# VHH binders against 5'-methylthioadenosine/S-adenosylhomocysteine nucleosidase (mtnN), part 31

Target 1, 252 residues: 5'-methylthioadenosine/S-adenosylhomocysteine nucleosidase (mtnN), of Buchnera aphidicola subsp. Baizongia pistaciae (q89aq7)
Amino acid sequence: MKKEIKKNYRIGIIAALQQEVQILFNKLKNYKINKISNITFYIGNIHNIHVVLAKSGVGKVFSGITCALLLQKYKVKFIINIGSAGSLNKNLKPGSIIIPTNVCYHDVNLTAFGYSIGQIKNCPKTFLSNTLMLKLTEKYLFENKIKYQKKLMISGDIFIDTCEKKSLLKKRFPKAIAVDMEAAAIAHVCYQFNIPILIIKSISDSSDINAADNFKYFINLASKNSSLVTINVLQTLFKNTKNILFDNNNRC
Below, E stands for the ipSAE of ESMFold2; O stands for the ipSAE of OpenDDE; V2 stands for 0.75 times the mean of E and O plus 0.25 times the DockQ between their complexes.

## First folded at step 19 (VHH; framework vhh_enristomig)

Design a6 (from y2 with S103T; at its last look DockQ between E and O 0.84; V2 from the best seeds 0.80)
Fold by ESMFold2, look of step 19:
Structure a6 (fold): chain B 252 residues (1-252), chain A 122 residues (1-122)
Amino acid sequence: as target 1 above (252 residues)
Amino acid sequence: EVQLLESGGGEVQPGGSLRLSCAASGFTFSSYYMSWYRQAPGKQREWVSVISSGGSTNYAESVKGRFTISRDNAKNTLYLQMSSLRAEDTAVYYCASHYDLSTGEVYDYDYWGQGTLVTVKP
C-alpha cells in the first residue's frame, strides 16, 4: 500500500529564475541535472517525494514549454509554481505570501469575440488552483500563524513598473492582488492536460516606478519565503497522500 | 507583542533636515529587513527605503541622494536621515519589517504604528 502510494505520484516544481529554485535545489536528495534546450531540470527527492524541479526562464512561452516537458517527458502528476510577484494591493509588502485561488492573463483581449478581458478562447475565465492543495497549504499557514492572501493573480509578458500600468490592471482586474509573468501560462498548460496546480508566490516589489530595483533587492527574500512554504507543503502533502491519489485530474 | 514607535517628525522649511527614529520591540530586530514607508494626505502608503539585516540599503528614486536609512541593532532602532526636504515629502512616516520565514520566528509582521508626521511648508 505504502509502495503503491509512493509509486503513484511525482511533483513538478517550476520557477523562472535560479534564485527562485535554489533553496529547493539545495534540499534535493540523490539528484540528477538534465538540460533540454535552455531549460534546466533537477530530478530528486524532498521529504521522500519524487520532485522534478525546473528553472524555466521568464515569461509565458518559457514557462509553458517547461510545464509541457514536465508533464510529457517526466510524467509529472502535480505542478507547483513558485517564485516572486509584484503587488497590486496596498497591504502587500515585500516578503508577503500569496497562494492564488485562480489566475488569468492580463495581456489577452478577445472581447471582440465575446470573451471576458483576460480570457483565452475556449478556456475558462480564470484557471483554478487545486482546492485540496490549497487547503493543505492553508492548514500549514494557519497552524504556524503565517499571514497570506489567496485571491486572484494575473500574468503577462510585461514587467509592471509604472503607476499607469498598475492602475490600468487594477481597473481591468479589480480582484487581482498580484502580478507575475508565468503563473497563468503554467495554469493554462495544466488545464489543457487536466493536471492539478498550486501556486505559491512571495512579493518582491510594488509594481511601480521602483519595481525593477525592488525586484533585484528583494528577489532573494521572496524566493526564500516561497520556497520554504513549498517545502513545508510537500511535507504536509506526503502525510496526506490519500487526497492526492484520489484527485488524478485536477478535481477535489 | 510587536511594537514599532516612530518619532522625530515635525515642521520644517523646504531644504531643511529631519532625523526619524523607529524603536522596535517584540521581535528579533537584527534578523529582518526594515523599511520606511510614507503616506501623504489622500494618497496611498508608499515605500521609501529599506535596509537589510546585513546593512545593505535601497531607496525609492524620489528620495535617492536626499535620505539615508540606517539601523542600530544594539538599540533595536531604525533611522531615516532626511535632507533637502521638499513639499512632496510631507507625509506620515511609518517603519515596517519584511517577513522572513527562514528566521523561524512568528510575529505580526503586518503591524503598523501611529507613524510620525513630517510637514514641509510650501
Scores: ipSAE 0.762, ipTM 0.905, lowest interface PAE 1.0, mean pLDDT 89
Fold by OpenDDE, look of step 19:
Structure a6 (fold): chain B 252 residues (1-252), chain A 122 residues (1-122)
Amino acid sequence: as target 1 above (252 residues)
Amino acid sequence: EVQLLESGGGEVQPGGSLRLSCAASGFTFSSYYMSWYRQAPGKQREWVSVISSGGSTNYAESVKGRFTISRDNAKNTLYLQMSSLRAEDTAVYYCASHYDLSTGEVYDYDYWGQGTLVTVKP
């Protein structure tokens, strides 16, 4: 029994690439399409859930702008970042699912001023995924016996395609399990606006010399897995009365 | 329970050929992308090749033109034909499945077999 969420409680779903949004787009009903610069917004419903799906483009600036627009123009109250990521863990291969607990930049360094590597001035060391949403996602994955990892992910405007780059990241961020180019920027914007974020990614490549080839080949698989988890999580959220974030009577 | 059993490894001279096999069980083999990986001593595991359920293939640049990945779905077996082997090809070779949520199937896709050792030595 799904209820349509009020427009004030819209969910924003953001991914960088067309492949990453395509599956959700195909599920949209009664949708409208808006374009702002190079960003495409799909406004509609997925299983009676009001969503704004956004294709941001690659990198921190595009994803940041997109997220800000979702929050300010479309007034979404929750952000889900989906799509692909590179693996920093030997147990994660293309197709693997991750739901990061937190995210930070790997290409930010203000250590000269006493900040931790990856930390922005006047920001926490890492940006946190919403605990409630993460738990609900875990519950879904657990109940369906789908394996996943939920550790730190890192983001930057660098495509990781060498062993040297990968090794450096692992050295700087030994707890990180995956790397992308968007998640930290999105989370940062969410932090600034005090909006909860959930990150659901699937691995597309191994973040080494073969990363580009892997990415091209596995982007569809990664996109599929990330999207399907997202769709199912959305359904779970509306089936579960414990999710106060999507209750019309509660504050987000 | 998922199982991946690699075989066919051994010692070979440079320029030689070797054929690896991977027997798969515990999941619908024919529905998944399958890859070969390898790990050389003191190095990280690296991707070597992949084949889709439909038979499309891709290769690491380092093995392109020398290695051929194939599959027999009736036998639930993945193959890697290696030719023109080089010393740098020395490694333990692993086969791996890539999980596809759209299949509706649930299995331990993080499973790794024991691998098979390939040694290219004069």
Scores: ipSAE 0.810, ipTM 0.910, lowest interface PAE 0.6, mean pLDDT 93
ESMFold2 (binder alone), look of step 19: mean pLDDT 81; pTM 0.811

## First folded at step 20 (VHH; framework vhh_enristomig)

Design b1 (from a2 with S56N; at its last look DockQ between E and O 0.81; V2 from the best seeds 0.00; counts 0 for: unsure alone 64.5 < 65)
Fold by OpenDDE, look of step 20:
Structure b1 (fold): chain B 252 residues (1-252), chain A 122 residues (1-122)
Amino acid sequence: as target 1 above (252 residues)
Amino acid sequence: EVQLLESGGGEVQPGGSLRLSCAASGFTFSSYYMSWYRQAPGKQREWVSVISSGGNTNYAESVKGRFTISRDNAKNTLYLQMSSLRAEDTAVYYCTSHYDLSSGEVYDYDYWGQGTLVTVKP
């Protein structure tokens, strides 16, 4: 059996905002820029790894479209979702790092048809981050003594900026530690196409009355922390997944 | 080991003033954003104010114009000058740092001090 020379694959990295992609962009070498509608793709190399960095825009639709394009147009084999999130946990403050184990929608409700809150028809209750990728990331964080949390994150097309909204989310999703507007959509697309996803976020706000002000102030810090974790684990992820991603038998 | 020690709390009348201090150790204080938080009885902890390493400040709307955050990097101390105090300002006040991965420093950035109690009552 001719050892099929496992071809170099591309990694897709997706974030909503310019601030969230800027640090990675600055690390790109030999890059090209493509724009599809309001979505910007940066095609290049980081540490000699083929990367397609995408600025999706805010919300489920932009992030979903962007992810689909990464998968179908650019043929990426692995997705990393980065950027900022609001905290649903009192111990998570701006700058804190999270690597969610799973993600679901908070603005989806098909309970009338017997589904769990946040669950899409014919989908799992939550979309899972890739276990191997998570372990590799955890190893990095652990070795570098960086504190982090790994639990459920929830997503929806709602910016959480009141105590009432926050309380409702916590009631419906008591295990959720953070909220954003993109991750579930990206994970959903990845699930649909059977592509592994890793989510690396940093907290920008506390999802309360001060959320908007905090977000504006801390978005750069959150973006920095998320991006630097990503950069630091990128080689490890590439090295350790190269064989697995091409093995049809291993559901990554 | 990270230490954050808040002080300066006490009882004041409405309209009064109070200055809080936070003595920091166990990390390079000057390199990090620092915030004040507060927690009133029966309520969730809320953000009050932040100051960058460079001195850029931001405030919760509820305290804007009344509170002033400052820092003395030489003393590793964070301050909160409170004026025109109101009953709703009654809370335990906490200081905390915001971790910056680019610093290369490793410390327990999840650490919270014991806080200092501020009581505003007639």
Scores: ipSAE 0.854, ipTM 0.934, lowest interface PAE 0.5, mean pLDDT 93
Fold by ESMFold2, look of step 20:
Structure b1 (fold): chain B 252 residues (1-252), chain A 122 residues (1-122)
Amino acid sequence: as target 1 above (252 residues)
Amino acid sequence: EVQLLESGGGEVQPGGSLRLSCAASGFTFSSYYMSWYRQAPGKQREWVSVISSGGNTNYAESVKGRFTISRDNAKNTLYLQMSSLRAEDTAVYYCTSHYDLSSGEVYDYDYWGQGTLVTVKP
């Protein structure tokens, strides 16, 4: 972040379900509500940062539409995707925090045309999270001794709830630690519009035969953890903007 | 520092019962969801059961109806009452917490104790 960052900097925050946005919604000040189709936008402020919070609905199409509207209608300059994810890594139990470095689809296969599994034509193999915002998030997590994982996450329009599906994904994407239904689509839209993205998820299930029950049981815990990390990242971002501004004034 | 001390394991005949205990310290036990996990020989650790801070429970399908999780927040102790035990229940059993950032507490929520071995004789 540079000293030229302005107070009109808008941040878009996307999650699929009400449980995943509720804590951030409760923190919004002076907010307005706008609905477009089944997508709900909450426009307001969190800690004096202008935020457009969106409940997109589940899956790639809903989240892609929501992201495009945030970028073009609400002119946001940064996207944060939050919510829950299923674990593909035995070391991630419900409540664990992940901040993926990159994401890709698991349900795209254009290998017949020479692309990597998960790769869309004319796109990179994976979509990258913004490095500066990852570093800011890691600073907050490190200073507060909060453990997290920082690896590949994969997305598709399939809820992973069988041993066979989980095993197949682990074979095809051995670096992937988690799976969801939105992140890659949101990152894909951000790539097309050259907008930075940060992804903050918490584990709700283990993508196995118990996944649906665990998702229902743990969704509020996962949503709480992802939301609270996000709120603190926003505060860190606001603090760093002020520090840069005051540092220039103090040098003289 | 965090400690999770599992106990109550042992050898049992098929159809038998055991009660496992987990003594917790080093964090505010009553604030967190608590789970039992197990690891059978040659297999990965798997989730067995969870109980919320308010006492709401859930179970893996493989143990539903046979195992009962409970907690005593005054004693910082988690329990697993196991009945109708089968050979496939043979495993080392572990307890663990699920981190809740809203607590504001810093502790090692990734800590795993030694576990307690349950052996169901073939």
Scores: ipSAE 0.765, ipTM 0.907, lowest interface PAE 0.9, mean pLDDT 89
ESMFold2 (binder alone), look of step 20: mean pLDDT 80; pTM 0.810

Design b2 (from b1 with S103T; at its last look DockQ between E and O 0.82; V2 from the best seeds 0.81)
Fold by OpenDDE, look of step 20:
Structure b2 (fold): chain B 252 residues (1-252), chain A 122 residues (1-122)
Amino acid sequence: as target 1 above (252 residues)
Amino acid sequence: EVQLLESGGGEVQPGGSLRLSCAASGFTFSSYYMSWYRQAPGKQREWVSVISSGGNTNYAESVKGRFTISRDNAKNTLYLQMSSLRAEDTAVYYCTSHYDLSTGEVYDYDYWGQGTLVTVKP
């Protein structure tokens, strides 16, 4: 019975925007749709894998609520956060792929109490992506000769659209390569519930004065690239994580 | 092997015009978004303009109404027509592609050309 349950566990896939979930939605079979407080859940199958796809909305609170619901209501065992991000690296342009190794908040500051910038009380400085999931994803990307970066990403409820904002972030987080508005919140929830997370993003803009225009123009491309990587790696992730997802060391 | 070769740069007076070209090879040019970027001395590289495979265009606010991006897919060439040039347009201009996984094609989309220098001065 436990083995059967392990074989049929659900994967949660979460993105903020309709554009970001649309491609995966189009791949869903035998699906049903649930709406909870303006959050849309698509429950179905991709490649015979049980998935719950969620459109969270923008920002930390929506993404946090959505992730918690995926974990507690739908009992997913693994979270994939997909979608778009702004670039903090000169070599990342719209369409580029990133798979962050870790993520933290850029709009959290408890330094007055001895914490590092971006660190929440009683939390690590950064939230880690699952090592195995990352390795599996890297293997796929490598085998298919797809270029990518894997470093720190930062999140906050601020859309970065000025050089000043960008410069400040780069100063505070010199290792960060991208910025979004959801990933850290999702990772934080995953951390609290001891659930592994993988982040697959594509760049939509350069987090500068042209960010808004670029985002509007490139959101579909970014969404497409993020989604296609996810779709292509999904079976590999499912097959290779069956035994570890039910253990207490899911973040190793 | 991917190649992007920018040309057409030079020195012009304020208010003048210049047309840049980018010759692309090593990938299916017609399938991808193409952009122009520029980098002024001491400044970060900034996006200037983009054109889709279908010809849809977008521009940075600083160049709207003055610059026109176009492409000739038969020649694998990207163009940037610049008019009403200003001193602040002085920069090295680069062309680049935006990778689309749906094409099924694999190439080095991180490649950047050497650029072409545009100098606007009296």
Scores: ipSAE 0.860, ipTM 0.937, lowest interface PAE 0.5, mean pLDDT 94
Fold by ESMFold2, look of step 20:
Structure b2 (fold): chain B 252 residues (1-252), chain A 122 residues (1-122)
Amino acid sequence: as target 1 above (252 residues)
Amino acid sequence: EVQLLESGGGEVQPGGSLRLSCAASGFTFSSYYMSWYRQAPGKQREWVSVISSGGNTNYAESVKGRFTISRDNAKNTLYLQMSSLRAEDTAVYYCTSHYDLSTGEVYDYDYWGQGTLVTVKP
């Protein structure tokens, strides 16, 4: 009566740092470890869903390479990017949950050629998160009365740690609520390969003069929160798929 | 229902001291990182200090060496000992918890109390 769920839900989960993947790794059953060019892949199951968990390293290049390997070598069906982010909004304190609807670069400027700030040639102004996966995540958050924000997040190869840098980003990207160093690159790769993406981040700092200390202090808390949301999203996906298949088989 | 009641604010001369308290209820206080924030007139709320559930602390550069955060888990109370106060420390001070989903507890993590006013006279 049950179908093989692993084939339909092969999911790539990617984060930059060990702290950001550790909780998901601890939940992985029947896992194998594979390393390619200092990128670590953990292949196994979470809630009976086949998962390839990747620790990419920091920044756009590492995360882009890792995402491409997930798509081509491991043939994942969709990508979840997790980890920490710096806040650009006054209401986001460390530990807060964000699930961005869209992402773009903050360190790309092709305006001399008529593009918008952050836009790369042949790409949209922002890369979109998958709407159905966002809805699933919002269901979990609503059921648990967890507040979150889901606006724009921006990415670049710069850790934002001054009032001046933060203010400039808020001027250039007034809709942005958070900043990281990976999400836009991962989303860009997913866009090129037509693979859905979901981004789940938790705040580790406020992108100000205290940001580096706060990041070091809060990274484990932020990683825990982003990981737990992700685990519950996977659990919800497994339950909903099982219910759909079970109902169809019973109705005939 | 979450409650965070800040107290202990008042007027003080430069170089003086104050001890702030935050009585917490409606969640399992001992399980969470707790912070003090402050908001000066005309400015955004800013982080001041944090203490983890295990007692590890951190401070904003502007208050390091002058302020000490502590907690009493038996009394569900957070403290901020403020010393060597300066005019720029004048603000409404707030306490807050940080999200920790591993507890499994559901409550309003984004709750903010009324705060307590600290005025350092010129």
Scores: ipSAE 0.756, ipTM 0.904, lowest interface PAE 0.9, mean pLDDT 88
ESMFold2 (binder alone), look of step 20: mean pLDDT 81; pTM 0.820

Design b3 (from y2 with A96V; at its last look DockQ between E and O 0.82; V2 from the best seeds 0.69)
Fold by OpenDDE, look of step 20:
Structure b3 (fold): chain B 252 residues (1-252), chain A 122 residues (1-122)
Amino acid sequence: as target 1 above (252 residues)
Amino acid sequence: EVQLLESGGGEVQPGGSLRLSCAASGFTFSSYYMSWYRQAPGKQREWVSVISSGGSTNYAESVKGRFTISRDNAKNTLYLQMSSLRAEDTAVYYCVSHYDLSSGEVYDYDYWGQGTLVTVKP
């Protein structure tokens, strides 16, 4: 691969909602907008880094399609999934930052065939975030004295808005600290295409009876926090991942 | 160091009123969303109310019309005026700040105050 290509590879950043992409969009320079169906792609640069920002829509299918397009059409070299999530941990409140180590589906069940709950056939039990990218992000967060949690997150096409739903998830996934509707699908696509993924989320609600109201109220705060972490760590990620991204032997 | 100190709790009769206060320190209070949470015996902690830096408010359905959240930025104090209190309002009430990365401040997400106990009984 030509040295020039290595220096100017594209990063994909994906979120479901307009609020979640808006702050990054505002930072984009020399951008163009492409729409594919109901998916919007913003192609430009942030801090002289080539970025394709994508508003996917809500849920596994939209996020999966969006991620696949980022990889195949725009040929991004790694994915950052940003946005909001519901809390499954009492210490995570709206605005809190999480950088999940791994993610899996909570609405997948192939246990009848011997798979673990949340596991897709011929896939790992969980999809892993890239270790190097996580370390780089942690370093940034630490240096800037930003508190965060780093554990399992779970995803599914269910908005969690009752204590019963929340309790069931906690029972099935006792290590999970947050829940969303997109991250596992994105990570799954990344796994399938052998592309590194980083997830940076901020909490919007507590996944209980008040989840909908909290989400509406805190989505801007969550979006802001997630986006600012992403913006600030982007250059570090770009500079430090060039070598590994072009090594075909590296997995997520 | 972030500190949140709740006060004003006590025993009241059903239908009564109570005003909680939260004294905040260790961060720029006026810049933060502030919430009240509560935890009843044997139940999970639940969100009660929030107020933005600009004074916008929201409430849990269970307390709408009965509770009023407010803030005094000059005093770094959060308030919860409770009226028409019910037995189910019995809980330890906690004051909570919501981290804003743009503040540039150090924030401990795991910090919770000691809370203040509200008991509603005949």
Scores: ipSAE 0.594, ipTM 0.828, lowest interface PAE 0.9, mean pLDDT 91
Fold by ESMFold2, look of step 20:
Structure b3 (fold): chain B 252 residues (1-252), chain A 122 residues (1-122)
Amino acid sequence: as target 1 above (252 residues)
Amino acid sequence: EVQLLESGGGEVQPGGSLRLSCAASGFTFSSYYMSWYRQAPGKQREWVSVISSGGSTNYAESVKGRFTISRDNAKNTLYLQMSSLRAEDTAVYYCVSHYDLSSGEVYDYDYWGQGTLVTVKP
């Protein structure tokens, strides 16, 4: 019947680009800045939640390294991946909010060995977002009448910017609504270390011939939306963890 | 209730010009990025142009140099000035807003109006 107050309870927040972390950085209280190699970590508090915010760089390797450092160096217990994504769905225009239920790679093909397209050997078909954190996020969004989509998102080290590439991905992954370059790698690391993950993205482009230009134009809008949802999720989490305080009266 | 009313479409000869208008209501028009999209018969809707709340603009490569987006925040109106029209510009044109959570307003930002048809004769 043991209950305890957890020390070192921290949430790690990862995005690839400075624009994607800037709003959360501006909300940090009593922060310090640490660099490991060329990766920057901002350690502080948002709404009285201990947070380690990291700018990873673009792609699977950068985001995977950053996630592993958050887990092992900073002992983070939960990961939130934020930022922008390209749309694969006509209902998702720049600024739209997505909360993927699951993610997988789009640039992995081990079907010759009996795995599903996008599946890594000895891993599940898709990596799942944490159910409790999804429910918490959905509660916030529903109470504030904020529209969102929660479906499959796919990741790979390819920026999707042609009709041909977009069409191929929609054929191979008909359930996917969005594409990015980080989420599946971060989720893969979290899976290996048994750490829960939540993914909050906003659309910056339509993964078509105009995608690079739209990304540059809309990245600040997408970053605002993903960051503001994240800030409010942290606020809701703080309210839900307030009852741990009373365990310290049962120490002996 | 959100309303986006596109107008100004019609038939035009190649090389001709048209000006599209979009009257907006039901949300604080001046706070949002606004875009024109278009959908040709049998094709997916595609982005054409965007203008931010502060007046910064961008264009799809296919229309750059030929189309000009503008807004009049006092009249809650978005415009698209189209020139040097080509057969490939034939489409239904829609205006839309892009959600910005920092605006402090919740409205139906996924609203799509009826659009306005532009036909460029062969």
Scores: ipSAE 0.702, ipTM 0.882, lowest interface PAE 1.2, mean pLDDT 88
ESMFold2 (binder alone), look of step 20: mean pLDDT 82; pTM 0.827

